# Designs tried in a protein design chat: VH-VL binders against q55gd9. Part 4

Target 1, 194 residues: q55gd9
Amino acid sequence: MSNQVFQFPPYYHKEPFFTIQPILNTRKKQFQMWQDLILQYCRYYKIYELDINESIKSNSVLFNNEKINRKLSREALKSIIDDIIENGFAEWVDKEKEKEKEKDKDNNNNNRVLIMWRKPDEWASLIYKWVADCGLLNTVLTVWEIQNGDDSKKQEFHQLNTTILMKSLKVLEKQSKCQTFSQDENVGVKFFSI

## First folded at step 4 (VH-VL; framework fv_pozelimab)

Design b11
Fold by ESMFold2-Fast, scan of step 4:
Order: sequence, then structure tokens, then C-alpha cells
Structure b11 (fold): chain C 194 residues (1-194), chain A 124 residues (1-124), chain B 107 residues (1-107)
Amino acid sequence: as target 1 above (194 residues)
Amino acid sequence: QVQLQESGPGLVKPSETLSLTCTVSGGSISSYYWTWIRQPPGKGLEWIGYIYYRGSTNYNPSLKSRATISVDTSKNQFSLKLSSVTAADTAVYYCARDTYYYDSSGWDDAFDIWGQGTLVTVSS
Amino acid sequence: AIQMTQSPSSLSASVGDRVTITCRASQGIRNYLGWYQQKPGKAPKLLIYAASSLQSGVPSRFAGRGSGTDFTLTISSLQPEDFATYYCLQDYNYPWTFGQGTKVEIK
């Protein structure tokens, strides 16, 4: 919630921005500008996952500019998302509904994408600093407490997407700074001093 | 109302690193590409490279091994470092805004605002 | 790299003359071409973008034409303030390259 609405950059109101440019160099600039817009918009509204089909079908303001009567095509958006993934700021979401006995080797249509305006390494550093600053090293916290607890309310990672949070904790585990484990039906984390 | 101003030493010794800063005033550095262009005395213009305000760069291949462009959005500045300089690097160095013009013909880049330029002499 | 060749390298003209400067690209660049004016001791100034579009504030006596490989800048009635060096620039592909310049000097 903000008192202000997201301010779109001037290029968002130019028709060619919504058409994949045929010249490779111009297309690279276009894709960088789309990446910037998508990441900043998602950061502003705390959007961690985008459904591509739903965004296109619902005429999301992020991809549909009614003022100039232009919208990004689904194919264009998928190309842009692929570039963002290659740059490390997004990844395709796996559904929890994955079958136990079968995996589709053909990736038919990926439609849901995780958006990471901060990479897991950056979140990991922010979380660890907060744990240390609050004197919570060598104590057990739950993932829920990190996301929703009163102590984290003023932290940027408050209500951070669970998938991104778990990726960030894995970064800390590789640095020997924490260990995750099951705690009842929640995931627990113990953070260590080095 | 947007203005650009180059700053840095006017004299650099051979083999050292040339360092210039461009300060943007009257407007934000955000959402634009920013570029460096040089002109040796009495000669033509040579594009050095550009930077997007989020840090993405592209360089003239002739200078890529020696040139580094960086941006500091908190200071509204971007900078050029050129290592291992020789007398051939003596030039007026300009910073400029790389803007986009959109019309029915498509998308085009152009340098709409330029700094006044600063002369850098490479001499012992 | 795309080579930009201007013709002539210099010309002499009188006030009121029609002046035409040519720029040729070594390969097709569509309309990704700009024209810049540089007066002695000053930074270049954008005159024309996208081969033929006049920058705001630039007098209508300046006109750009062309597409692909061959481009022209025309000054329909030369004024005293137009004596300068003119550069074309292709922004089609990296590295971006300028022509060598055309100096328009007084007869």
C-alpha cells in the first residue's frame, strides 16, 4: 500500500516499446528496459510471481497501455522473461502438484514466473544481518516468524515469497551460517555465528 | 533544463589511468542511457561507450580492453576510466544523454544533451 | 564495424545557398541515422534523428533524407550561423560510428 501510484517511465507510452524490435542491438536495449520496468513494478507492489497468461488475458497495466492502445504480445513477453531468467532475476515456477510417478520431459508452456528484483544472495545478507542485530544467533526461528513476525515488520523481507526465502536460506547454508529443519509442520532455521 | 558537466584532470601521464566524471543536473539520471564520446584535436568524433542507469554497459571494441564506465545514481553521476593511456588518447571528452525517439518509423537513439567537453592531454 | 563516409569533406558556400551533404553507410542501416552540427570550440548539437525527423528547436531549413545506405542533409538557404562542421552517426549496430565530418565554410 502506498499513497502514490507507480510512475511509469516515458518509454512505456511509446508504441515501439510494445513491438519486438527487429534490430538485435535495439532489441537488447528494449529487453533491458522491459526488465527494469517489470522488476521495479513488481518491487513497488510486492509482486513475487507473475502468471503470464493471466496478465495478458486480463490486460494487466504492466503489459497493456490503454492510453496508446498497445499491448505486449504473449510471445514477446515470454522472450523478455527468458532474457530476465538468463540474467538471474527470474525463474519458472514449478507447481506443487507435480506427479509422484511422472515428469513431463517436454516443457510445453511455462506460464508462471518467480520475479526476483533482489537475488537470493542479497536477501540472505539482509536476513542474516537482521538475525545477528536482534541477538537471535543460535536460536531457532520459523520461516513464518521471519516472514510475518512482529520483529521483522520493518524489514524489506517481511512477507517475502516463501520460495525466494528458502533459496536465500540455502545460500546461508552453503556459507555454514544456518541450518534448516522440520519443526512440526513448519520449517525451522537455526542461524550460527562465524 | 537538464545539463551535463564533465570534470577530471586536464593532464594525464602516459601509462596511467584517465578518470572523468559527468554530473547530471536539472533532471534524473534514471531511465536513460548515458554515453561518452571523444574528439582528438582537429579530428572527428569517436563513440566510446554507454551505460544504462542500472549498470549495463557497451563499449567500442577499439577501447573495450581499457575503458570502464560506471554510474552512481545516488550522486546523479556517471564516470569513465581509461587505462594505459598514450598520446593517442589526447582529446576533448564529452558526456551525453542517449535518448530515444519514437514515431511510426520505429525506435531511434540520439544524443540530445551534451556536456561542454573537457580537454584531456596525455603528456609527460 | 559500419563505416560512415561523408562527401564532400569540405565545401565553401555563400549565405542564401542551398547546401547538400551526403553520408554513405558501408551496409544497410535502414533509417538509424542522425545528423549533428558542431561549431568551433563547442559540443555537437543534434539536428536530425531517424534520418529525416527534425529535432525540436532546429530551423526548418534543415532537412534529412534517405534510407538504407545513402543519406543527405540539405540546408535550403544557408544562414551565417550555419557555418560549421556536420557529422552523421549510425545507431543501427555497435559500435556506433560517425562520419568523418563535412566542414561548411564561408566563400
Scores: ipSAE 0.017, ipTM 0.610, lowest interface PAE 6.7, mean pLDDT 87

Design b12
Fold by ESMFold2-Fast, scan of step 4:
Structure b12 (fold): chain C 194 residues (1-194), chain A 124 residues (1-124), chain B 107 residues (1-107)
Amino acid sequence: as target 1 above (194 residues)
Amino acid sequence: QVQLQESGPGLVKPSETLSLTCTVSGGSISSYYWTWIRQPPGKGLEWIGYIYYHGSTNYNPSLKSRATISVDTSKNQFSLKLSSVTAADTAVYYCARDTYYYDSSGWDDAFDIWGQGTLVTVSS
Amino acid sequence: AIQMTQSPSSLSASVGDRVTITCRASQGIRNYLGWYQQKPGKAPKLLIYAASSLQSGVPSRFAGRGSGTDFTLTISSLQPEDFATYYCLQDYNYPWTFGQGTKVEIK
């Protein structure tokens, strides 16, 4: 087996990288570097969802650097994730749930985040090109076939997260390049020539 | 020893697009910010913009509408395109590595390695 | 944008002289300031980062001081290879801005 581990950039081993910087300009660059690291790590391992609490609790190598004994705090990670969401590369998976009963805290927080190293627009373009190149325009495909079929096995979107895939198909629908519909327990989609 | 080298046409006609490439050798383009800086003959330095090796960019607002910086990590190169050029764009163009230094007050950016520069003349 | 003003624009000096050049920011930039040396026909070279930190390989006769808005670069005993133009650069806020330069010429 080849040595198939993610190669961390040199800045990952600098202690200030793990501490939120007080100067706005420096913090903006720090957050951009964290975004790029998180997105590249998730792309490398095909991770579409992160659980913030479990990542911190398990001392995930992404957020815990044993070499320099530095760990990103939960609060720092949440600030970074919020910035990534604002930039359009992530979104919360779970919705807040309304409850009638009183609690110790009255705020509901999401701890699972959808990671999108490619935005839905980019996935949409890749999928549409594949459909066109394979001569599948004006035929019906299922979401399952796009994700798990033999024809897509060598495509980057093979086993793409369903939420991201559905967002990508909605981008194509808005461009009049496809139409989705329900089909035998699966979502069907027909792609159109433009 | 990391070295940078600019390449591209030395003469560009007004209204055309200026295209330059910076080749990084002796080290990886990964994990650094990379920048373009220019200097009109006999004048001072002007920062154009930067790119992070994953493609994130930031530009001087004075050039943002015309400037595009791109990176090709497989070739260890990054490039500048500047559209709709005029005589005012005549300058020596430098590429440089933007590295973080850290001290007790936080991180500081500095351009620690520079290319030799390439003169681009905008003339008909 | 933050304006960086250097003084003087040029000066004449002899080998062995103490040379001081100044850089003023139009607003507070803390210690987010670098100094660069440019010899005729050559690319600029980093001398000092974080206002006062000497870059590896740069002679100890170069010293930077200051914080906030007022900064100085001092060359304690000018050498023949030090005749050059010197630029300050603030990296506190985008866009990053250089001073107009100070040319150190042979007297």
Scores: ipSAE 0.006, ipTM 0.507, lowest interface PAE 10.5, mean pLDDT 86

Design b13
Fold by ESMFold2-Fast, scan of step 4:
Structure b13 (fold): chain C 194 residues (1-194), chain A 124 residues (1-124), chain B 107 residues (1-107)
Amino acid sequence: as target 1 above (194 residues)
Amino acid sequence: QVQLQESGPGLVKPSETLSLTCTVSGGSISSYYWTWIRQPPGKGLEWIGYIYYSGSTNYNPSLKSRATISVDTSKNQFSLKLSSVTAADTAVYYCARDTYYYDSSGWDDAFDIWGQGTLVTVSS
Amino acid sequence: AIQMTQSPSSLSASVGDRVTITCRASQGIRNYLGWYQQKPGKAPKLLIYYASSLQSGVPSRFAGRGSGTDFTLTISSLQPEDFATYYCLQDYNYPWTFGQGTKVEIK
């Protein structure tokens, strides 16, 4: 309700933050700080996918600090993203094999990454609680209604990325708390009381 | 001006769990690393472990099996639990902020703000 | 773990004296060393970070030198408030390890 601008942490304005540190212990802390910054920034602006090449090319403020004239290299960003993936907060979207792709892909392998500031099990818990609290157990909902409906407008998962939402619903299915149905262009889901 | 204050019981029985809390005031717990350090009476300092405000931890291997550090950002607090205590765990326990320093020579971290310390005695 | 050895373990000095404390690391730690002052009954206070950088608010009579394995803390003209125990700390590799301390006592 006030002017909302993302507040960068103090370390974002330190020149060494943008250079991969040679000492393993310092680099571990640096990578944890980068993970936190990337996840908090993406959460603030509801960014679920990042394109590495586009982020670097466009001088995204997330990776380019004009105030101190420092930016992450593509290689540095790739290393940071690999670490975030190992920690379970991101996944590569572009999983096409080089051998299947035409030669026009030209040495670039993975460019798009799915960002998950909450893991699917946490989203699953939030969604199920909302369904129960709104008296929607044993009714059919669409994925679209969960993402865009008026009843979910004040929930954090409003406009949630479809891939993340589907992963979250799979968590609930393994717990026998819901069942998904394919409905042409839409996916339906029915949530059950335990 | 940021201040830290430890709180917890002054006496713990052998084999029980020691529980301490550090309250951060005058500034946000967010975007910093926070650490626990202890000092047995008349002896030197020993680093226990750290926590980043998002929950990531690292521990001294000598204590890793018994130590757990947690953070509660809504209360501006972080805590230490140390299980299966013995008389060797009798010490003054300090909480401190771990911050980064920058100059043209490099990037280093140091403990710039400390709590006053709280004495924990392990005795039957 | 990296072992930090201070010498001497204690020393006696008078106001106005030049005091030097040494700290040796069991392996190379570059400049990743800090110095802390602890007065009786008080928490430690950061004096020096990155081997030689003076913390804001710390008097200029304190100076740190060294790199690799050999480090010194010098107090150029000892004041009454400087009688304390001094600790070095390496932050090069986990676990962070302190020296055993050097007690500076009044003569």
Scores: ipSAE 0.014, ipTM 0.597, lowest interface PAE 7.6, mean pLDDT 87

Design b14
Fold by ESMFold2-Fast, scan of step 4:
Structure b14 (fold): chain C 194 residues (1-194), chain A 124 residues (1-124), chain B 107 residues (1-107)
Amino acid sequence: as target 1 above (194 residues)
Amino acid sequence: QVQLQESGPGLVKPSETLSLTCTVSGGSISSYYWTWIRQPPGKGLEWIGYIYYSGSTNYNPSLKSRATISVDTSKNQFSLKLSSVTAADTAVYYCARDTYYYDSSGWDDAFDIWGQGTLVTVSS
Amino acid sequence: AIQMTQSPSSLSASVGDRVTITCRASQGIRNYLGWYQQKPGKAPKLLIYDASSLQSGVPSRFAGRGSGTDFTLTISSLQPEDFATYYCLQDYNYPWTFGQGTKVEIK
């Protein structure tokens, strides 16, 4: 990991990629390519949350291409993130403050975004299969054991972001495949046979 | 050099599903859009649809209810299935790469690499 | 869907002639137009993208012009290998639509 770098696709080195395209279907393809790049980059480095202001301020290589001297504007990045959210691969972490003042009605205050290269339903399926395969149905597991335990060490969800994991467990709860409960400072979960 | 090759049965019975595969060689299927285009004998070209290598698709509305395009990045292939075929589906089917050309005005899509085409006849 | 109409549907020409083919879009497409050449039994070949940009490896005798709704492809001095059917394609809006084709035949 530390001595390897992400390999950017060829389109990352094209100047128009960093400028929002005016024609609708060209822009649609452009946004799909930005989604692909952001999700692949975050998966490669195991990044579950992006701070937009920090990414722009630090000239993150994800959004700033020094080779061609091009960078995404904050406004362009927000438009792309909004599209990724609509597609179900991201969501804002900073919830809108419920204020009656209403001086920021364009959502300009959102700054942190949760990135989900796998949706919660996909993680839910992987976790449930693992529980069943390991003979752990009808036993109590902790969230910590799922994330950090020896039994999950070879699973892709090992060290999965807690927010995404909890969302995935909620998917299973809606399917009556598990029940979560608080155990002091730990969250426990029991998975059921169907 | 990147090359595309169509494969699949040349004869399909009415009401059955037409199934074709395009194999990409000499380059990666990743990070590109890939398209299917057909040409009935003696007629012009008709765009069927595209797939991005990550699985996103878009189809000609005239074929959307019957057409499915899929991609298998491990095999460097993408495929077309067209259900409920009739004699009107008899055509040469081409696969092609949908690439981007960058100029001072921005982006333009074009089909820069084509397979040789495969004739599919719908008859009993 | 954007309808692309080519004219003429066919023409006869001799080697050395200047040949002009036109393509008209049913609505404005800016410069989102390509030209393709198809020889009998062969796949189409990209000649021009962005209405006027020559694809690498294509002879300079081919030239595209136009924007909006009216486009032309000109072959300044027709060669024997240029006898083919030519198609325009708009990539402005989905679905992508081709013109019906213009066949350039030996006179």
Scores: ipSAE 0.144, ipTM 0.687, lowest interface PAE 5.3, mean pLDDT 88

Design b15
Fold by ESMFold2-Fast, scan of step 4:
Formats: C-alpha cells, structure tokens, sequence
Structure b15 (fold): chain C 194 residues (1-194), chain A 124 residues (1-124), chain B 107 residues (1-107)
C-alpha cells in the first residue's frame, strides 16, 4: 500500500460522470475519462485484476463517490469495461469464459477482468531493456526471478501479474528475443542479443 | 491557476510544415482534452482538433489530411503539426482546454482556458 | 457538418442598451451550445455553456436562451467592456463549429 493517496480528477466529483450520457460523442468522451481513471487508479495501487461484483458490493471508492452520493451501476461499469477491452487495455479472465457455458450469472469468480495500463508489448520492451542493461542476455532466468528477484526490485514490472508477464514474454518470443521453457513448477526464459 | 502558452515560429514558408507547441502550467495535462483553434486575420474561429492526454485524437475533416496533434505528458505539453501550408493557413493559432460542465440537464463540453494565441504567417 | 449562422453580423449600440444576438443551427443540437466573447487582440473567453448556464466570474447581465436550432445571447445593460465580437459554438456533433461572429461596436 502506498503511503500517498490517489488524487481523483475534478470530474470524479461531477454527478453526470456517474450516469451514462445519451449523446454518442459525449458518451465516447465519458468512457475515455472512465478508462483513464480506472487505469491510473489500478496503476497507482498495482491492481491487475478487478472483480466487478465485488467492486460494486464493497462500494469501492473508484466507483462510489460518497461526497456527491453517486455511484456507477453494475450495468454502467460493465459497459465501460467492455469498451476498455475493445481498446486493448483489459481482458476477461479465463473463469469468465467458463461462466458463459454454465450461464450462472451469480458466480463471484466469473466477473473478473485483467487490467493492463501497459499493453504486453510495452512490458516486453521494458523487461528486455532491463535484461540487457543488467548483462543478463544469453543467461537463463525464471519467471519468479523477473517478478520477485532482487535485481528487478526497482523495476515497474516487479510483482507484475503472471498472466501479463507471460503475454509479454510471448511478444519477445515472437520477435526471437527470448525462448520460454517449462521446468517443473517454474517457467524458465533465456533472452537473446539480436 | 492553469495557464496555456503557445510557442513556435511566426513565419513558415509555403509547402512546409507548421509546428506549434502548447505548454500547460499551474495544473496537470492529465485527465483533460486539449484542443487547437485558429483564426485567420479578420475572420472567425475554426476548430482544428483535439487530443486526450492519453493520445486519442479527433480532427476537423477539412484539416485531417494535414493535421497531427500529439501530447507529451512528461513535459506537460501538446503540439500541432500542419503539413503542406499555404497562405490560407495564415492565422492566429490558439490552444485551449476542453473541459466539461454539468447542471440538471446534463453535461456539456466547453473551452474554459485559452492560450494568448500565436500569429503564424505563411509567406515566402 | 452543422452550420452555425449568427445574426446580425454586426451591430452598433450605446452603453446601457439591451443587446440581443441570435445563433441558428442547421439541425437540432438540443442545448449543446456555448457563447464566447473576443476582444480585439485577445483570446476568446467562455461566457455561457449548455445554452443558458453562466460561467463563473461572468457578469449576470449576460444571459443565454434557446434549445434545438434557435439560440440567443442577451446583454441586458451594455457596459464599455462589452464591446467585442461574440461567437456561438455547437459541441453536439463533430466537427465542432463556430458561428461567423457578431461584432458589437460603439454607436
């Protein structure tokens, strides 16, 4: 937990921000502003997954403004999340795919969304640069070492969500900049100087 | 208080690219839309386009083929490039903040803070 | 694109006069209209948003009215500092479009 408190933008305290706007162009701006707020809040607190039902039920400050007595409805939040997914900054977690087959609307774990304030290709670039800068090219690292190792402690990707990290390594693999391999419980990776 | 200041060359040759920068001070560029508006001498105002601080843009179709707006959040700046200029592009160029207002009837966008404007003359 | 037409293009008035400027949209824009004041050599200044809402710090002698296609800006008692060009702007649909302006001159 940060010792500093997230600073909400002024529009967070405007009542219409919490009501889906009827005019398409205004709604587009509203949704971009919600995307910005959600991504910056999640980045600030290092939140990689949101549970929609839990966020609404807990009256999360992100979606509930007590000062003006306004909060997003579940339907509004879902519409906003769908837009963020279309923009490439979020994805439904695998459990949501299983829920679609089951048709169970009240499953707690079936409303989870992966939040990506940086896309996998941006993380890939940061990780590769770090590996090169630390003289670790052509050596074997584990996913655990990238996430939790002492050498990565001051990097933004320290404690990066495993799903996002794996997506990022796949981007590098596609570029022939690394190769991943499974070894027991851990995934290993070797980065190449190209 | 938030202030905007335009900067760039006052003279551009025909066929070249006009480049202007707007510097935001006294507040953050984040979480706002930012716009460029121009005014040819003796004429009215023309909206050029906007940028959201995250990089999303929209342009006046009359200028879309030549205009590019970019943002640099680390410098608290946003910029306009207009290619293939002619004498018709001679104008005072303003940058402005695109904010929103609310009341019981809903929410509306308006340009609440403007730079002082910078005259760009296109001449050989 | 939505065309905004102001009338008159210019008018002459004396201090203390009531001045009315009109703005017409080529299609319905509900109340998505703003009014801006521009003094010679200066940037425009927001006066009215949402057709009728007065921007903070703007004198109460300024009033906006209208909805749909027909809008007015009224200055109830013209002051020396009000001699300027006034522009309406629709923000209902892109591209955002200004009226051609109405110049308020000293009689």
Amino acid sequence: as target 1 above (194 residues)
Amino acid sequence: QVQLQESGPGLVKPSETLSLTCTVSGGSISSYYWTWIRQPPGKGLEWIGYIYYSGSTNYNPSLKSRATISVDTSKNQFSLKLSSVTAADTAVYYCARDTYYYDSSGWDDAFDIWGQGTLVTVSS
Amino acid sequence: AIQMTQSPSSLSASVGDRVTITCRASQGIRNYLGWYQQKPGKAPKLLIYKASSLQSGVPSRFAGRGSGTDFTLTISSLQPEDFATYYCLQDYNYPWTFGQGTKVEIK
Scores: ipSAE 0.057, ipTM 0.647, lowest interface PAE 6.1, mean pLDDT 88

Design b16
Fold by ESMFold2-Fast, scan of step 4:
Structure b16 (fold): chain C 194 residues (1-194), chain A 124 residues (1-124), chain B 107 residues (1-107)
Amino acid sequence: as target 1 above (194 residues)
Amino acid sequence: QVQLQESGPGLVKPSETLSLTCTVSGGSISSYYWTWIRQPPGKGLEWIGYIYYSGSTNYNPSLKSRATISVDTSKNQFSLKLSSVTAADTAVYYCARDTYYYDSSGWDDAFDIWGQGTLVTVSS
Amino acid sequence: AIQMTQSPSSLSASVGDRVTITCRASQGIRNYLGWYQQKPGKAPKLLIYWASSLQSGVPSRFAGRGSGTDFTLTISSLQPEDFATYYCLQDYNYPWTFGQGTKVEIK
């Protein structure tokens, strides 16, 4: 898949796609199309975080169409990302880290966004099914083993972003299907049959 | 050439759920909006709702509490379920593609490809 | 919801006549209007989009005009295959709404 090129949909080559539409209902359709494109592109290349400033600066092909000489402005992209967040498919990385860091509490500087083409509850279901299917219920696994182990190599969540994985494990914890714990070196998790 | 074909039961009992499927052939369901429209006998057209191939929906408020549109990209199909039907739901049901027309002033939507329609009668 | 009113509800005409159908919106919809032709027992067919743009494959005798609230569909020289019901549709705001239809009948 990494040696192939993402195939853009036909609307990506239409000039008005890159101009924020003034009529609300047309703009809603436009933003839905942008959401679909961003999520599918990120899924194709396994991109879990986007840096807005870097994407604009580098003229990322996702937001810059050289064939028709059109690109999204930073302000347009931020509006689209805000809509994707409202829909539950993204969240600001910087907003979560604001609670961890002294300084860097300026929400006007939101720039890095977590992209979730599958929501944490969908990842949770896929991970739990894999654990059950591989006979790993009631055994201890590390987060690293779920991400990088040989048993998960053929799973879509192999190399899954750690933040998304932890959110997915939290979903399973709320369902009493696993318990996470710290082993002072890595996060461990034990999955339970229900 | 893209073609749409509706399928489902021609007779549904009052209070039951009407279920229709639209099969897309000759092209991909991806990257388009898809819509359901109905026409009661001897009356005009009524828009029911749309679905984007990724699953996002919008419904006519008159039907929103009863209507559900879903999409199955692996089968190149989208479907309509309408719950708690009454005689007023007797109509020809059409599926259609919602396409986009672009120019320098913006973009506009239109229903460029339609299925042949399927008559659904609600009767005991 | 935006109400679309067509006039007349029906008209009788002869082959070769110029036929004009009117569609009025209850509020301004700019040029977000389409026209559809429906023959008995068949699905509607797109004729005009964006108030005045002719769909590919549609004969040039069909023309759309108007913006805002008042729109017309004109058939410059009526042909036998044009006897049908015509509907306007606004796609400016949800829910999308059709006019009640105008039936063009043989005189």
Scores: ipSAE 0.011, ipTM 0.549, lowest interface PAE 9.0, mean pLDDT 87

Design b17
Fold by ESMFold2-Fast, scan of step 4:
Structure b17 (fold): chain C 194 residues (1-194), chain A 124 residues (1-124), chain B 107 residues (1-107)
Amino acid sequence: as target 1 above (194 residues)
Amino acid sequence: QVQLQESGPGLVKPSETLSLTCTVSGGSISSYYWTWIRQPPGKGLEWIGYIYYSGSTNYNPSLKSRATISVDTSKNQFSLKLSSVTAADTAVYYCARDTYYYDSSGWDDAFDIWGQGTLVTVSS
Amino acid sequence: AIQMTQSPSSLSASVGDRVTITCRASQGIRNYLGWYQQKPGKAPKLLIYAASSLQSGVPSRFAGRGSGTDFTLTISSLQPEDFATYYCLQHYNYPWTFGQGTKVEIK
């Protein structure tokens, strides 16, 4: 019931923050500050995917500052996202499976991006600890139960994006801490004591 | 008011690792760049490197092979490790906040808050 | 690396004097230059950022000028507390480099 709103850093209200800086060193610092802002904002609101065109078209507060009348251009945002991807905190959403589904609404323009404020190996550690702490080792869980079950409700990974969760389970599989398998339409996973 | 305080051993033996910590008080370490600068006795200032509170670093190439800067946001601290030290590394070491300034003509950054400095002597 | 050269290396002045210190960059750095004051035994203090902008709390007798390769710091009427070493610093390219310093001493 309290006024819970994202607190923008002071640099968000500086005009040059919204203009790609021409000097490489200043631009690198600017891009790091944009990365920080985007990741913090997405973490605060639990946003795992951004649609670049939608964000620009809707004048998202993340990229449009009405107080100073400044907005990131689409090209500037794409450059920033490319840098975040290079740093390992984002990736373009894979569109190949959508094409194969006979749907005609797939987009080949690389417009939707997965945001990872916490990398898959960090999620893997949190999930494994929770499984061990809840006495669920050597039992079968579904991906849905990890994301939406009552036992995970107070965990940071509750309602974690499925793509990120699957990446995190692959990290655990490489460590021999779990095994994933198909269970009808659902993905099941069994976690092991090491 | 934001204040910075360096801490660490004042004496380091040649070939060992120099380790210093900067504690930030009166404000958050988050959303700022933090830097280390040193000054050998009677000489000028040399920039060592910076860290963004999320962990991104950049170093003076002359020190990059030996220098590591890290940050611990839970303790509101950032640290410098400099390996394989020699007498040439004897200096006062300062930590500082690297902030930005803006006006209609452009954007610049500067070191607006400094710690008091800590003397590190490298001797056997 | 961008080399920053200050001139003079030292000067002697009296209270009330107009003091000018110069800083020259080995290549163009636009206005990405700051000036710092260091008193004996103390940490440096930011005076000027962006070549000409006065830091909050710094007396108006301090003024910075210049762009590109040639910069000056002027103290219009030297006060007793101004006897110090002054450093320029370029933020244009890594590594960030300081001038060698200009020591302002009492006559």
Scores: ipSAE 0.014, ipTM 0.612, lowest interface PAE 7.4, mean pLDDT 87

Design b18
Fold by ESMFold2-Fast, scan of step 4:
Formats: structure tokens, sequence, C-alpha cells
Structure b18 (fold): chain C 194 residues (1-194), chain A 124 residues (1-124), chain B 107 residues (1-107)
């Protein structure tokens, strides 16, 4: 529900959590716990993209704990995000056309990150099961209908980010479980029985 | 109280895959690291690897090419698979919880809860 | 990998004795060291973490000391239930490595 708030885990209220640990094995565990927190927070609020600069500048509660007066530095957050990307749960948002305009003045263009608390293969499995369960195999659906249709409104993938949805459909295509195609200026998809 | 119990076959043939499961009871698998440790008969302890409940793993380099640890949060279980086994893999296999303590100097890892261990013999 | 060397490999002691076990790391590990007790046929039990911090429920006769490369576990007045094998573990760097064990036997 929209009037409920995310419950932070107890380790979020420990000062060392916000300080990059100098010992490699401890730091790896710290980064895993940061990954878990970021992914669960984003899942709770349905946040598919984070702006790193804006999150830090606005003192986002995700990265700034007022109760213990601790916050992640931008450099620490960047390192954590890089690790999450290596683990396959995030990707830098590549806006090539916009980046070209700013290239001369911006020597670090990676500030927006796509967050995937479920990897594309997990979404693929959930979507395929839903299509099968609703008797929609061998029918044509649009990407819009999957995201916004009445039949999907109780599914976790309702309002799913389009980039993540398209990645998930590509996973199914590789498995010969669907075929995507252009349909009336929208992307259409037909799911197949196995 | 949280308890761990290992399960799996006690005898595995050379070249096959050793598969063990650890069942967590009396508490949630969530928000903890879970580890596998083995002990060949009459020898000391060897750390195999860990898994965070969300799926992240780290392995002893001596076993990394053969070891896979996985977790199933819905069943409150985590598992070890060790491929291409030889007689050298004969050991008691333990699962354990890695609890962590935070203080001003950082945090510390400790294996506070262990399963009873299960003997796996690799023999033809 | 960081090698952990325990000494002695075994010792014989009587109830009431003070027992000291040593553990040496091949490189500095600060205070990232734990001590575990293993009785025959049973799983190891955590005694000490952070070189000197006593685990809840562990008797105060157990004490850990040391930093860097040299560590000791002392049992100030050995009890019948203390006859066991003791292992140190460094968790400073991966892979985590145990010492070879020190067996405390009855005289």
Amino acid sequence: as target 1 above (194 residues)
Amino acid sequence: QVQLQESGPGLVKPSETLSLTCTVSGGSISSYYWTWIRQPPGKGLEWIGYIYYSGSTNYNPSLKSRATISVDTSKNQFSLKLSSVTAADTAVYYCARDTYYYDSSGWDDAFDIWGQGTLVTVSS
Amino acid sequence: AIQMTQSPSSLSASVGDRVTITCRASQGIRNYLGWYQQKPGKAPKLLIYAASSLQSGVPSRFAGRGSGTDFTLTISSLQPEDFATYYCLQYYNYPWTFGQGTKVEIK
C-alpha cells in the first residue's frame, strides 16, 4: 500500500555500514548487503532507475541515515553500483544522443542506473507463466498490454520498465517461447506452447 | 532456536557430483550468510565457500572450479554441489551460519550455528 | 592464501591446569581471528571472535589475545568438558583458513 513505508534492516543503523571497509572480504560482504538493501528498496517503491547524483545531492533516505548521522559518499555509492552491475542486477542507462551533447563538458557521463531486483530471466519466467495461466498462449499481445492491461494489474510485472520487459522477452525468444514483432507502431509478441 | 541439518547421499562414485542440502529451522534464512566447511577423516577444517541469502557466492579458490552453492529461500535451504569428485573429497561436510557483529572498528564474521555434519565417502 | 600455524599439535593436561594454545598467521591479519572448539564426533563451536571477544554462553575461563600475526587462546582452569581439539580461523582475507588444530588430551 501507498501509505506504508519501507522497513530498513538493522544493519542500516550501524555506522560501519556507511564506511567502506578496508579489508577486502569484509568489503565484499558489505557490498552484498548494500546490493540487497538497494534492490529491496527499489522493489518496494517500484523504482527502476536511480540518478546517482540526484540521490546523493538530495540526501535520499536510501543513502543517508539521519538517525546515526551517516551517509554514503558518491565515490562509495559508485563502487557499490559497479559491483551490482558486475553481479547482473543493474546496468548504466545509455542515452547516447543526450550524452553526445554533453560530452565536451562531462568527463563522467554514467549517473543513471537501471535497477533489476529480478533479472530478465526471472521476469521472463513470471510473464510466460502468466500468459499460460490466463490462456493467452498463441494469441498476440502488445508490450503495452503486458505493462498496463487489466489482465496484468495484479502481477508484479504490471508497469514494469520497458527496457527490462524487452530484455525479458528476448530471453523467451532465445528459448523459442515467444516471437516479438512490430504491430501498429507498438511492439507485439506471440507466446508459444511448449 | 535456529538449527541446521545437512542431508544428501553418504556415498558418491569418483567423477560424479556430490550434492548436499542444508535445512534451516527455527528461524529465517534471510539476511544471513551461509557457509559450507569440510573435514577429511583425521584432518583439519577447510572452508569451501559462502552464499548470501539473495544468491551472492564466494568460494575457496582450491574448489572454485568444481563447487556451486545455491539457496532456496522459499524452502529455507541452501545447497552445495561439488563436481568431478575423487577420494580426496571424502570428508564430513558441515553447513554453518555466518553471523556478523558491528562495532566502531568495523565488523567481524563468526560461525555461530553449525549443522551436525554429514560424512560423504567417495568410493567406487 | 594466509597460512595459520598452531602449536602445539597436541598437549596433555589435567583438570584445573592452565592451558595455552598459540596460533600464528603467515601475514598480518589485525584482529580478524576466531577460535573454535571441536569435541570428538561433533561440529565445531564458536568460542571467540575478533581475537578476544567471548561468544555469548562461553565460560569466562576462555580468553583470547593477540593482534597482527601472533595469537593465543588460554583456558585458565581446565574442566572435564574442555578436552577437545581447538582451531583458529583467520577471516581477514579469502580464502578463510583454519589452523591445523591443537588437541587437548587428558593426562
Scores: ipSAE 0.014, ipTM 0.557, lowest interface PAE 8.1, mean pLDDT 87

